# Designs tried in a protein design chat: VH-VL binders against Ribosome-recycling factor (frr). Part 30

Target 1, 187 residues: Ribosome-recycling factor (frr), of Petrotoga mobilis (a9bjd6)
Amino acid sequence: MAKRSSYAKEAEEKMKKTLEHFEDELKKVRTGRPTTAIFEDIKVDYYGMPTPINQVATLSVGEERTVVITPWDKKMLEPIEKAINSSNFGFHAINDGNVVRVSFPNPTIEERRKLVKAIKEMLEETKVALRNIRRDDIKKVKEIKNEGSISEDEAKKFEEEIQEILKENEDEAEKIFQRKEKEIMES
Below, E stands for the ipSAE of ESMFold2; O stands for the ipSAE of OpenDDE; V2 stands for 0.75 times the mean of E and O plus 0.25 times the DockQ between their complexes.

## First folded at step 16 (VH-VL; framework fv_pozelimab)

Design e3 (from i3 with heavy chain Q64E, light chain D91Y; at its last look DockQ between E and O 0.44; V2 from the best seeds 0.00; counts 0 for: pae E 13.3 > 2)
Fold by ESMFold2, look of step 16:
Structure e3 (fold): chain C 187 residues (1-187), chain A 121 residues (1-121), chain B 107 residues (1-107)
Amino acid sequence: as target 1 above (187 residues)
Amino acid sequence: QVQLQESGPGLVKPSETLSLTCTVSGGSIRKYYWTWIRQPPGKGLEWIGYIYYTGDTDYNPSLESRATISVDTSKNQFSLKLSSVTAADTAVYYCAKERYDWRKGPYFDYWGQGTLVTVSS
Amino acid sequence: AIQMTQSPSSLSASVGDRVTITCRASQDIRNYLAWYQQKPGKAPKLLIYAASSLQSGVPSRFAGRGSGTDFTLTISSLQPEDFATYYCLQYYKYPYTFGQGTKVEIK
């Protein structure tokens, strides 16, 4: 396949990491459907130490709009219930003596609209980060040209490659946003 | 720390337009939802509406026909216009920041000090 | 619009008393309820959000409870600086609405 310059490769790698960060943050945003990913930020008191829930329990999706949390040690039922109920009151955790069941209330239309606006802001911040990468890498190409390490024609070609990579990554960011927007509005 | 300050004329004639500006300092207006709330003398609080920095708004239905909220990101400000005012619009007007926590929903965590607007001839 | 009814409309209490203010919503608002304190001549100050979450810098003697339609604000040991009017706010559905207020007078 056609191989891009080292400057285009560097820009592409930085932009891919930026998109991965955007995707990771979006996984934590409510969709109206339960997922276990939203618990990644929640820690529970495990023998006096804050410990991620997934390190003390098995998480699975249960009946509609629930996540079932099965701790290996039943002593952790109450700490897990408390941690979830304290972190977000829209998550109703019920401890039945065997598992903790988390109910995900269906967001109102107003809540869904605010969520979509929030992730749109995250998209715009992601696009700014992508454009900063372009700016920085174009600056590096111009510095190398001015030092005589590459020709003006080579510098212009590298700048055009960086701009192409930006467009590709901005388009992918938009696709990521639209998938999440649909999930928020349709669930 | 975000600070909000209301400004505008303290006296407005009946049938005219009330116009207020909220200046945001210690943070960017390009983040958060921005809200107007009023309190008639000796009465309770009434939510007027909000604006998002992109221009999206929503209003209390009781004021929807007369209220307009706008934002000027270059000045880090947002504004309220209320047309066709009467004595019933006499109130202390507050601007507020709406914090959005995706897990807990929106709430108003910072308020301006308020400005009294009197509608009288 | 969702109506928020506070009780009592006013109360008098001594320093050190436990004070409870009730707020009832006309329909289920889940936990989308905030409590505000307003002292004379000042803007409202956020105390509690999400029904029971204490705002940073608010004394721990303030506690919020409830879900659905019935909510309470409790001051576990009333202090002289707690003289104020207290408002609940629902932010579940537009238009956002406040309760009519509860005036707390220190006797």
Scores: ipSAE 0.000, ipTM 0.488, lowest interface PAE 13.3, mean pLDDT 84
Fold by OpenDDE, look of step 16:
Structure e3 (fold): chain C 187 residues (1-187), chain A 121 residues (1-121), chain B 107 residues (1-107)
Amino acid sequence: as target 1 above (187 residues)
Amino acid sequence: QVQLQESGPGLVKPSETLSLTCTVSGGSIRKYYWTWIRQPPGKGLEWIGYIYYTGDTDYNPSLESRATISVDTSKNQFSLKLSSVTAADTAVYYCAKERYDWRKGPYFDYWGQGTLVTVSS
Amino acid sequence: AIQMTQSPSSLSASVGDRVTITCRASQDIRNYLAWYQQKPGKAPKLLIYAASSLQSGVPSRFAGRGSGTDFTLTISSLQPEDFATYYCLQYYKYPYTFGQGTKVEIK
């Protein structure tokens, strides 16, 4: 395989980061399996300051489809419980005086379908982001060409490389989506 | 910001086909589930159906035999056809965007202003 | 289809009054319920989603409660701009279905 140009590599790096973000966001999407990732964006009132739960507690997957949240300060038990119960994520948090236990009910088929639709939107958003990267980077290539820094042939080559990289990353995004879809529907 | 606008004849004769188009601006039609909803004068709301840009559709069973929703990605539009109309089909027809948020669930975040379609001889 | 039954169909109230509207689903819809406000000649406006989540920009006097089959919309202190028709919507299962509406009129 011919060594990709530096411009193409830059585009690739940006697109890969985009995919990584997509994958990370998908990890937060609930399935039939308990996950701590869903709580990453939940904030609790920590002495008047909204603070992520993971900065005030340790989260772990427990038994019987639960997540166990162990606050570093027991005073945070109630705030954590309230934050989770008010999130409308469909989970129920119970404060047992030592930890907060969050139950993960098995999603219904209707709920699973809704989740799939949600991740479809996420996929499309990701694709748009990828295409925007392509657009911007191709524009840069054209600008450099116009400045005389690269030849017309080189510019065409670089554009083609960026297009190829886009395709690869779009395909990868689709694969990531499909895996998650499967997880949602079968978990 | 996404904007929706319904367009089509405001008057349709009985037994004919009602045809409406929703034009989407400020965003790509390749996202979200685009929906038709109607409201007879002085009555409640009825969900008609949706379409995804891939052509995936679903309809209210009450209208499924007569309703056809289509999408034109090139024009950033989606349309509703309702065949064999009667006076009962007189309503304000709304197009809407349905968003699916895994945390918030689905919701209609944008609506057209609605267009009145009267079925009359 | 899931049936949504609102009560009352209409009510008269004064500015400052507490207003409560109820919506009952024919089956368990979890928290997949939304409340819409509609004024004459306008499209419905989203007030509450996920049964109890307040839509951005909606005044805090609006509150949604409930899960499963029984839901309530409460306006803690009715304002002049709140005279309208309110609809509940279940979006748990297709076809989506609305309640018949509750018209809130000025007394």
Scores: ipSAE 0.743, ipTM 0.911, lowest interface PAE 0.7, mean pLDDT 94
ESMFold2 (binder alone), look of step 16: mean pLDDT 90; pTM 0.906

Design e4 (from i3 with heavy chain Q64E, light chain S53R; at its last look DockQ between E and O 0.45; V2 from the best seeds 0.00; counts 0 for: pae E 5.4 > 2)
Fold by OpenDDE, look of step 16:
Formats: sequence, C-alpha cells, structure tokens
Structure e4 (fold): chain C 187 residues (1-187), chain A 121 residues (1-121), chain B 107 residues (1-107)
Amino acid sequence: as target 1 above (187 residues)
Amino acid sequence: QVQLQESGPGLVKPSETLSLTCTVSGGSIRKYYWTWIRQPPGKGLEWIGYIYYTGDTDYNPSLESRATISVDTSKNQFSLKLSSVTAADTAVYYCAKERYDWRKGPYFDYWGQGTLVTVSS
Amino acid sequence: AIQMTQSPSSLSASVGDRVTITCRASQDIRNYLAWYQQKPGKAPKLLIYAASRLQSGVPSRFAGRGSGTDFTLTISSLQPEDFATYYCLQDYKYPYTFGQGTKVEIK
C-alpha cells in the first residue's frame, strides 16, 4: 500500500476517534446482559454537586442480572438509589443498607428490536460525523492546493486517499453496529 | 429543526388511490423512522405505518393490503399510497418522525400540520 | 393489536382543577406509553413519553404515571391552554395504537 499522505493520516486519526466514540457509546446501550457502563452518565447529588456515580462508588455486575453499586460512603446510598430511579432507564434500584442493587430485566423481543433501532440511529449519526470529517479535510486539501503548497495531482491523490479512508471507516462502523445488533438480539 | 409538510390531493374518488407526500426539511430523511398517521374527522388517531430510508416498512394490519409507503432519499421525501379508498378513508393525514433513544424510548417528536383528504364522488 | 382503553371519553373541569385521565392496555406494554395533546385543527403534541417522562418544554403540571397495563395522566392545576383532547399511545408493539381520546372541556 502506498504510503498515505499526512493529510490523509490526519483524517484517518479523526475518523478512528469517531469510531472509538461510537463503540464506547454502544457499550452503554443495554442488552440482555447487565452492564455498569449504563451508569457512566448518571450523576448523583454529592453534597450539592452533581457527581458521576463511578466517582463515589464501585460498580460491579452481580448475580441474578443485577448491578451492584457499593458506595464509598454509606451516606451516598440514598442519593445513588434516587438518581438511578429518577433516571427512568427502566431499571429499579434498591438500597439494602449496604449496597444499591439494580435489576436488569431480560428485555423482550420487542424491546430488543427497539434497541436495534436506537443503535441504527447512532450508526447514522456516526456516519454523518465521518462524512463531515471527510468534507472538512478535503476542503483543507483544496485550500492548500489553491495556496500553491501542493500540486493539482497531489491534491487529487490526497482527496482520493481521504475518500478511501472514509469508506474503510464506514465499513468498520457498520461492523461495529452489526456486532452490537447481534449482541442485543442474542444476549 | 426538522419540519414536515404533507402534500397531495384533498379530494379522492371512491375506489381510486389516495396519494400523499411528506417533505422533510431541516434534516436528512435518513436516521429516523418516518410514519403516517391519520385521523377521521371527530375521531381518534390511527397509526398507518412507517418507513426507514433503507426501505424497511411496516403497516397496520388493518391497512396493509392497501397501503404502500415509499421513500425518496434524493428528494428527502416519503409517500403514502392508499388504494381502493372509501368514505371510511376520509381523514386528516399526518406524517411524523419517530425516533428511538435507547435511554428514552420511542416517541414522535415532529409532526406535519396534517392534510385533509376527503373521499367523495 | 394491543387495545388501549382511555377514560373518561370526556370531562368538564374548571381552571385550577386537578384532572386525571386513565389509559389501560390490553396487555403488558411495560413503560412504552406516550401522552399526546391535540387542539382543534392541530397535530398532536407530545407531552409524556416512556409513561412518565416529561417532554422538554411541557409544563410540570403534567405528570405521567404507571407501568404494565395501567397508566395515568394528571394535570395538577388545569390552565386555560390545557383544554384539549388527550390521547395515550402504546408504542411497545406494532401496530401502534391510540386510546380513543379524552376531551377536556371547560366547565
């Protein structure tokens, strides 16, 4: 493979970060398996300050389709319970005096299908982000060309490289989606 | 902000085909599930069906044999055809955008203003 | 199809009144219920989704409750702009189905 230009590499790096973000967000999407990732964005009232749960407690996957949240301070049990129950994620948190236990009911086939629709939306958003990167980086290449810093032939080459990188990353995004879809439908 | 606008004939003869188009502006027709809903005058709402930009569709069983929903990504439009109409098909027809957030669930966040279609001789 | 039974079909109330509308599903729909408000000549407007989540911009006097088969919409203090028809919608399973509606009229 011919060595990609520096401009193409920059685009690739940006697109890879976009995919990483996509994958990270997908990890938060519930499946039939309990996950602690779903709580990453939940904040609790910590003495008047919204604070992520993972900064005040240890989260772990428990038995019987549960997540167990162990606060570092027992005073946080109630705030954690309230935060989760108020999040309306459809999970029920129970404070047993030592830990907060969150139940993950097995999603129905209808719910699973809806989750797939949700991640489809996420996929499309990701693709749009990737295309935007392409657009912006191609624009940069054109600008540099117009400034006389690169030749017309070089610019064309760089644009083609960026297009190729986009395709690769779109394909990868699709694969990531498919894996998650499978996980949702089969977990 | 996404905007939806229904368009089509307001009058259709019995046994003919009702044809409506929803034009989406302010956003791509991709990404969401686009839906038709109707409401007979003075009556409740009836879900007709949806389409995804890939062509994935589903219909209300009550209308499935007569309803066809299509999408034109190039025009950022989706359409409804309802064949063999009768007076019972007289209604205000709405197009709507359905989205599903995995945290929030599904909902219709944007609607067209609706268009009245009267079936009459 | 899942049947949604909404009650009452109509009610008369005064400004400031507490209004409660009920919706019952023929089967368990979890929390996949939405409430819409419709005024004459207008498209339905989303009020509540996921049974109890208030849509952005909707006044806090609106509240949705319930899960499974029984759901309620409550308007804590009816305002003049709240006179309208309200619909519940199950979006758990296709085909989506609406309640028959509740017309809230001025007394």
Scores: ipSAE 0.820, ipTM 0.946, lowest interface PAE 0.6, mean pLDDT 94
Fold by ESMFold2, look of step 16:
Structure e4 (fold): chain C 187 residues (1-187), chain A 121 residues (1-121), chain B 107 residues (1-107)
Amino acid sequence: as target 1 above (187 residues)
Amino acid sequence: QVQLQESGPGLVKPSETLSLTCTVSGGSIRKYYWTWIRQPPGKGLEWIGYIYYTGDTDYNPSLESRATISVDTSKNQFSLKLSSVTAADTAVYYCAKERYDWRKGPYFDYWGQGTLVTVSS
Amino acid sequence: AIQMTQSPSSLSASVGDRVTITCRASQDIRNYLAWYQQKPGKAPKLLIYAASRLQSGVPSRFAGRGSGTDFTLTISSLQPEDFATYYCLQDYKYPYTFGQGTKVEIK
């Protein structure tokens, strides 16, 4: 692979972080299979402090399309149950005195299609972020050319490198989307 | 903030083609599902169909044989053509933006003000 | 296509009244039910999505309930600005379909 300039490396680093964010958000989108990732944003009262569930409990995938939440302190069972039942996701959590169980109803074909449409929106937002990074870094290259620090030919080369990195990262974003789409439609 | 504006002729003769354009401002057309909805005078709302900027469409089966929705990303616009119109096609035509938020579900968050199209000889 | 039936078609009420509008789907639409308010000469305005979730900026006197086939919109204390026509919409399956509307008029 060709060596990349410091300007291209900076653009690549920013774009990789953008893709990591996209992947992290996709983990929260439900599928036909239960996951624990959807609970990462839910906080529970822990001695008066809003605390992420994963810092007060162990989360695992259980039988019969459930997630099992086992708190380290059983006094947290009721707060965890309430936090999940009040969430925007429409889950129904049941507290059995030892664990909180959350049921994941299987999405219909229509619901799966809607989820795919939702992640298409997320993909397009990711592409906009990638193109903004290219725009900003091309602007920097043009500024140093105008200052006389690099030649016109060097500036053109750096801009071409940044465009190649954009293409690579847009292609990777599309692959990430397609893997999640398959997971949604087939799980 | 996204704004939608319908434009096109307010009068169309029977058997001719109704043509409307929706101009999107304050946001890009390269996202979301861009939708046409109509309302005959004094009656309820009817979903016509949508387009995604890549060209994907779906139509109400009642209008599928006569309706065509298209998009022009360079102008940030989408359009409706409805052929072979009759008096029954007289309605206020709205364009709308549908988003699919995986937490909230689908919803139409922005609508144009609507434009009346009258079909008469 | 999924048929949406609203009742009543119209009602008369006074400021301060509790008003309930119902919407029935011809098949299970899960929670993919929205409520819209429309005033004459204006585009519809979203009140409720996902059957029960209040849209940002909509007063808390509006509440939606239901799932499956039976849904309600309740206005707990009717205000002068609430006299309008209300539509339910199923957004579960294409073609999307609206109820025929419920006109809420001042008594």
Scores: ipSAE 0.534, ipTM 0.818, lowest interface PAE 2.2, mean pLDDT 88
ESMFold2 (binder alone), look of step 16: mean pLDDT 91; pTM 0.927
ESMFold2, look of step 17: ipSAE 0.148; ipTM 0.667
ESMFold2 (binder alone), look of step 17: mean pLDDT 91; pTM 0.926
OpenDDE, look of step 17: ipSAE 0.819; ipTM 0.947

Design e5 (from i3 with heavy chain Q64E D101N; at its last look DockQ between E and O 0.36; V2 from the best seeds 0.00; counts 0 for: pae E 6.6 > 2)
Fold by ESMFold2, look of step 16:
Parts: structure tokens; sequence; C-alpha cells
Structure e5 (fold): chain C 187 residues (1-187), chain A 121 residues (1-121), chain B 107 residues (1-107)
């Protein structure tokens, strides 16, 4: 089977980074269901070193839509509380002297609808970014053809490859969106 | 900077339909919740309803049977129609832009200057 | 609909005073509470959203606190330009509802 040109590979790399950005931004959108996974990227000051919370504490899902964070060393209670409260995930942690508790509010139907609309707009912005990559890289291919560095047949093949990569990445963006939409509406 | 401007007749006869348009300038009507809010003279504020730029609406139940909000994305405008008006509908009518922050929720960041609509014979 | 009750309905204070306005919701609205300032003949201006988040360009003398059903707006050092009526708004559940307003008059 035909391998993709260097121009198509460059477009593919740029588009994959665009999808990674989209997926990373979706991680910030709450589902309302308590999970310990959302704390994996939060670092706490452990004697001057930024350290993942799961390396200094046990995390569990508690009663009443909570996550309970039990540090092995009680001196870590305040650093963990501060790290969560300063995070960009919008949770508030309560330190009771034994554990840090994080409550997950249950979104109303209105909140869920607004969240889905917000991520749909993020999807459309992602698709625009993907199409801009295609436009720019097709323009490069046409410039090289006009300079005589590649034939008309070669340019057509490269443009077709770039268009195929766009379709693949738009399809993946849609799948990423649908998985998140389901999480929001069903949690 | 985004600016909102209400327009429409300042005097409406009882039982007729109040019709207002909000023109959005300095920004796009897309991605936001476009809202009508009113304030009777010397009194407080009442939320009427919104339209999302794709057409979704919701209304204050007190006005739902009489109010219709619409959007024209090509003109960057949205509108309010309120049927069967009475003197109780005399108010300053504001249009407003509602943003939704996924972490902190909604807020109205821009308001029109308001237009007084008087219902009188 | 969720009822929002402000107190006081009016107050008079001197420049430099600390003033506090309260807003009570008829049910739990979490932190879905905003504060607006309205001067005569003008549209409302957003001060605080999400109970405690200061809007860009709003002086730091304004602070919001509370969650659930009881909320406050505090002006730490009242200035002459703070003469206005203040409204709370719950944006938790439709229909969105405003408090009846608090008129602040400079003595």
Amino acid sequence: as target 1 above (187 residues)
Amino acid sequence: QVQLQESGPGLVKPSETLSLTCTVSGGSIRKYYWTWIRQPPGKGLEWIGYIYYTGDTDYNPSLESRATISVDTSKNQFSLKLSSVTAADTAVYYCAKERYNWRKGPYFDYWGQGTLVTVSS
Amino acid sequence: AIQMTQSPSSLSASVGDRVTITCRASQDIRNYLAWYQQKPGKAPKLLIYAASSLQSGVPSRFAGRGSGTDFTLTISSLQPEDFATYYCLQDYKYPYTFGQGTKVEIK
C-alpha cells in the first residue's frame, strides 16, 4: 500500500497535536460523577518537590459523591488541600484533620445541556483548526508544483493524501466528542 | 468590544404585541446565550428568557405563553415578541449576553443600554 | 421559582465605611449567585459571579461570599462612585431570578 509523503506526514503530525489539545481541554469538563482519575495530574508540594497526589496518599470514592484522600503522613493534609483548591478543576477540598474530602456536585439537566453545547463548540473549533492545517499544507504542495519541484500528478497525490488525513482526524474528533457527551449526559 | 443595542417602538397599545430587536456589534452572536431582561420603572429586574445562537430557547414560565425570542445569525441580531400586553408590561427592556464558564457557570458580561417600552392607550 | 430576598432594601453610609448587603435564596443554589451594580438610568453592571469571583475591571474593594442559601456582598471602603442599587441574581435554575435590590446612598 502507498506510504504517505513527507507533506502528508507533516499534516498528520499537526492534526494529531490538535486532537491531543482537544482531548486535554475536554478533561477539564466535569462529568459530575466522582472519580479518582481526575486527580492524577494534580501535583502537591512534597518537601519542595512537585509530587503526584497518588504517590503520597490513597484515593478512594466515598459516600455522597465524594472522593476521600488519605495521606500516609498527616502533615501532607494541608499541602494536598491547597493543591486541589488551587487547581483549575474547580473543586473545593475540606480537610477534617484525618482526610481531605472533595465533594462532586450533581449537575442539573440545565448544566448538562450547557456543558454539551460548550464541548460541541470546542469540537467545531477543533474542526476549523484541522481544516486550516489542510489549507496551509495544500498551499505548500501547490507552490512546490508551480516551482517545478514536483509534477502535477505528484501534487494531486499529495493533496489527496492530505484530504484523507483530514477526514480521519475529523472522524476521530467526532468520536472523542461523542464519548464525552455520553459521559456528561449519563453521569 | 461587544456592544448590544435594543431597538423598537417605545409606545405599544394594550392587547397588541411588543416587538424589540437587539443588534450585536463588535463581536459575533455565535456561541452565547442571548437574553432579554426587563425592569418596570422604579422596580426590580425580571428575566424573560434566552435564545442560544442555534435556536434553542427557554422562557420565564410567567411569560411563556406570550413571549417568543428569535435569532437571525446573518444579521447578528435577536428579537423579543411579547403578545397581549397590558400596563404591567411597561418596563425598560434590556438585552444581555450570557457566557458559560464550564468551571464556574453562567454570567451576563454585556448588557444593552435598555429601551423603555410604555403600554398605554 | 427560586425567590431571592435582599436586605437591607436601602442604606445610607459615609465614604470609607464598610457596607454589607445580604441575599438569601429560598433553596440551595450552590455558588450560582451573581452581584450587579446599577446606577440611575444605566444598565446593570456585573461585579461578582459564582458567588465570589471578581469580574475583570471591578475594584478589589468589592467582595462576594457565601454558598447554599446565604450570600453577602461587601464593599470594604465605600467610595463616592459606589452610590447605586445592587442586585443579586441566582443563575442556578430557570427561571433566573433577581433579588429586589438594595439602594446604597452616600451620606
Scores: ipSAE 0.067, ipTM 0.641, lowest interface PAE 6.6, mean pLDDT 87
Fold by OpenDDE, look of step 16:
Structure e5 (fold): chain C 187 residues (1-187), chain A 121 residues (1-121), chain B 107 residues (1-107)
Amino acid sequence: as target 1 above (187 residues)
Amino acid sequence: QVQLQESGPGLVKPSETLSLTCTVSGGSIRKYYWTWIRQPPGKGLEWIGYIYYTGDTDYNPSLESRATISVDTSKNQFSLKLSSVTAADTAVYYCAKERYNWRKGPYFDYWGQGTLVTVSS
Amino acid sequence: AIQMTQSPSSLSASVGDRVTITCRASQDIRNYLAWYQQKPGKAPKLLIYAASSLQSGVPSRFAGRGSGTDFTLTISSLQPEDFATYYCLQDYKYPYTFGQGTKVEIK
């Protein structure tokens, strides 16, 4: 493969970051499998300051489809329990005096289908982001061309490279989606 | 901001086909499940069906045999056809955008203003 | 189809009153319930989603509660702009189904 131009590489890097973000967000999406990732965005009141749970407690996957949250300070048990129960995730957290245990019931087929619809939206949003990167970077190439910094042929080449990179990343986004869909439907 | 606007004949004769179009502006017709909902005068709301830009559709079983929802991505529009209409099909027809967030679940965040379709001889 | 039974069909209340509307599903719909407000000649407006989540921009006097089969919408202190018809919607299973509505009228 011919060495990609610096402009194409820049686009690739941005698109890869976009995909990484997409994948990270998908990890938070609930499936039939208990995961600690779902709690990454939940904040608790820590002495008047909203603080992520993972900064005040250790999270681990427990037995019987549960996540166990062990606060570093027992005073955080109630705040953690409250935060989770108010998070609208539909999970129930129980404070046993030592840990907060969150149950992960198996989602129904209806719920699974809904989750798939949700991640479809996420996929499309990701694709839009990728296309926006392409648009912006192609625009840059055209500007540089117009300034006389690169030739018409070079500009065309760079644009083609960016297009190829977009296709690759769109394909990858689709693969990521498909894996998650499968996980949702089969877990 | 996404905007939806219903358009089509306000009067349809019995046994004919009701045809409406929803034009989406301020955003792509992709990503969301576009929905038709109707409301007879002085009555409640009835979900008709949805369409996804890929062509995936589902209908209310009560209307499935007569309803057809289609999408035109090039025009950023989706449409409803309801065949063999009767007076019972007289209603305000709404198009709506259905979002689905894995945390929030589904919800209709944007609606058209609605268009009255009267079935009369 | 899942049946949604909403009660009451209508009620009269005064400004400042506490109003409660109930919606019952014919089967377990988890928390897949939304509340909509509709004023005459207007499209429904989303108030509550996921049974208890307040939509952005909706006043805090509105509150949704419940899970499973029994749900409630509460207006803690009725305001003049709250006189309208309210609908519950189950969005757990297709076809989506609405309650018959509750008209909140001025006493």
Scores: ipSAE 0.824, ipTM 0.950, lowest interface PAE 0.6, mean pLDDT 94
ESMFold2 (binder alone), look of step 16: mean pLDDT 92; pTM 0.936

Design e6 (from i3 with heavy chain T54R Q64E; at its last look DockQ between E and O 0.41; V2 from the best seeds 0.00; counts 0 for: pae E 9.6 > 2)
Fold by OpenDDE, look of step 16:
Structure e6 (fold): chain C 187 residues (1-187), chain A 121 residues (1-121), chain B 107 residues (1-107)
Amino acid sequence: as target 1 above (187 residues)
Amino acid sequence: QVQLQESGPGLVKPSETLSLTCTVSGGSIRKYYWTWIRQPPGKGLEWIGYIYYRGDTDYNPSLESRATISVDTSKNQFSLKLSSVTAADTAVYYCAKERYDWRKGPYFDYWGQGTLVTVSS
Amino acid sequence: AIQMTQSPSSLSASVGDRVTITCRASQDIRNYLAWYQQKPGKAPKLLIYAASSLQSGVPSRFAGRGSGTDFTLTISSLQPEDFATYYCLQDYKYPYTFGQGTKVEIK
């Protein structure tokens, strides 16, 4: 395989980061399995300051389809409970005086289908982001060409490389989606 | 900001086919589930069906035999055809954008202004 | 199809009044319930989604509650612009189904 140009590599790096972000976001999407990732974006009132739960507590997967949240300060039990119950994520948090337990009911087939539709939307958003990277980087290549820094042939080559990288990353995005879809439907 | 606009004949004869098009602007048609909803004059709302850009569709069983929803990604449009219309099909027809959020669930955040279709001889 | 029973069909109220509309589903729809506001000659406008989540830009006087089969929309203090017809929508299962609507009229 011919060594990719530096411009193509830059595009690839950006696209890979985009995919990483996509994958990270998907980890937050609920499935039939309890996960702590779903709480990453939930903030609690910590003495008047919105603070992520993971900065005030330890989260772990518990038994019987639960997540156990152990605050570092017991004063945070109630705020954590309230934050989760008010999040409208469909989970129920219970404060037992020591920890907050969050139950993860098994999603119905209807709910699972909706989750799949949601991640489809996320997939499309990701693809748009990838295409935007392509657009921007191709534009850069054209600009450099016009400045006389690279030849027409080189520019064409670089554009083709970027296109190829886009395709690869779009395919990868699809694979990531498919894995998550399977997880949602079968978990 | 996404905008939707319905277009089509406002008058259709009985037994003919009602045909409407929704033009989407301000966003790609590929991302969301595009829906038709109708409302007879002075009545409530009825969900007709949806389409995804990949061709996935579902219809209200009450209309499934007569309704066809299609999408044209090149024109950023989706359409509704309703065959064998009767006076009962007289309604304001809305196109709407349905999005799905894994946290929020589904919702219709954008609607067309609606177009009245009257079935009359 | 899931049946949505909305009540009342109509009500008269004054500005400043607390208004409550109820919606009952024929089966458990979890929190997949939305509330829409419709004014004459206009398309429905989303107020509440996921039973209790306020749509961006909607005044805080609107509140949705409930889960399972029983849901409520509350307007804490009715404003002149709130006179309209309100619909609940279950979006748990296809086909989606609306309540019959509640017309909020000026007393």
Scores: ipSAE 0.824, ipTM 0.954, lowest interface PAE 0.5, mean pLDDT 94
Fold by ESMFold2, look of step 16:
Structure e6 (fold): chain C 187 residues (1-187), chain A 121 residues (1-121), chain B 107 residues (1-107)
Amino acid sequence: as target 1 above (187 residues)
Amino acid sequence: QVQLQESGPGLVKPSETLSLTCTVSGGSIRKYYWTWIRQPPGKGLEWIGYIYYRGDTDYNPSLESRATISVDTSKNQFSLKLSSVTAADTAVYYCAKERYDWRKGPYFDYWGQGTLVTVSS
Amino acid sequence: AIQMTQSPSSLSASVGDRVTITCRASQDIRNYLAWYQQKPGKAPKLLIYAASSLQSGVPSRFAGRGSGTDFTLTISSLQPEDFATYYCLQDYKYPYTFGQGTKVEIK
């Protein structure tokens, strides 16, 4: 493993933060796979106060593309069902008297295609951000060389390090995208 | 704010090709689904089809054999060509922007003013 | 294609009235339903998307509800500018399809 200069380490940290942002935004993109995380934004009336569902119930992944919501108190079944069915997310919840089941329907071909195109644009924007980091840090290295603070050989080495870091991070971005694409198309 | 404006000839002869252009201003044509919708006089709205700015298209099956939508990102424009027109193609033609919200789905948030195309003679 | 049926085809109402327009889909479209307002000689204007989400700049007197196959648009207190034709649109599957329209007229 090559030792990283201070410029290379700074570029690496900026690029890592860029990838973390990309991955966080991808988590918000819906798929057909059941997940409990998507319900974090839904609040239910609990003793007159809007309360996150996870504070009044246990959420788990069930059979056949469902999330099962088991409230601590069965009196919360109707409020939970109503909160989910009234949400802007288009979920359909069924209350069977013991739990609330939420179906994650199979996405249509058009939904899948639009989601993949959206995350592909997010990938391209991420790559642009990565390349801007490289550009800026290579420019700093060239300025230091022109000032005489480092030799031409040292500048070349630092530029090569920064370009290697870019390649590593572009490859990782592509892998993150491909994993999410697979989730969207195959779930 | 984003604005869309249709342009093209208002009169087209039967069997010829209707050609319209939508110019997008106040925003980029990238990242969205650019759509044509028409409304025959006194009748309802009919979705024609879209283009994604990178070139992918889909069309109403009723028009698929005759319609072509294209995009020119350098001019911030997209276009409709409808071949072999008849009087049934007389309508106000609208261009529209489809926005896709990743959690809430699609919607058309901006429309052009519409342009009447009459097919006669 | 998914058929969208609006009712009523027209209605008469007075300023201040509550008006409800219904839209039924021929199959489950989840919440992929939008409402548009159109005045004569003008393009449709988006009011509601995703069945219940209010578009920016649209007055809060407009409200959308429903999921699956049955949807409503409610105007809680009609204003003079609300006399227009209203269309629902399913954007669940291609081809996207509009309802036939509901004309809201002054009484």
Scores: ipSAE 0.006, ipTM 0.543, lowest interface PAE 9.6, mean pLDDT 84
ESMFold2 (binder alone), look of step 16: mean pLDDT 92; pTM 0.932

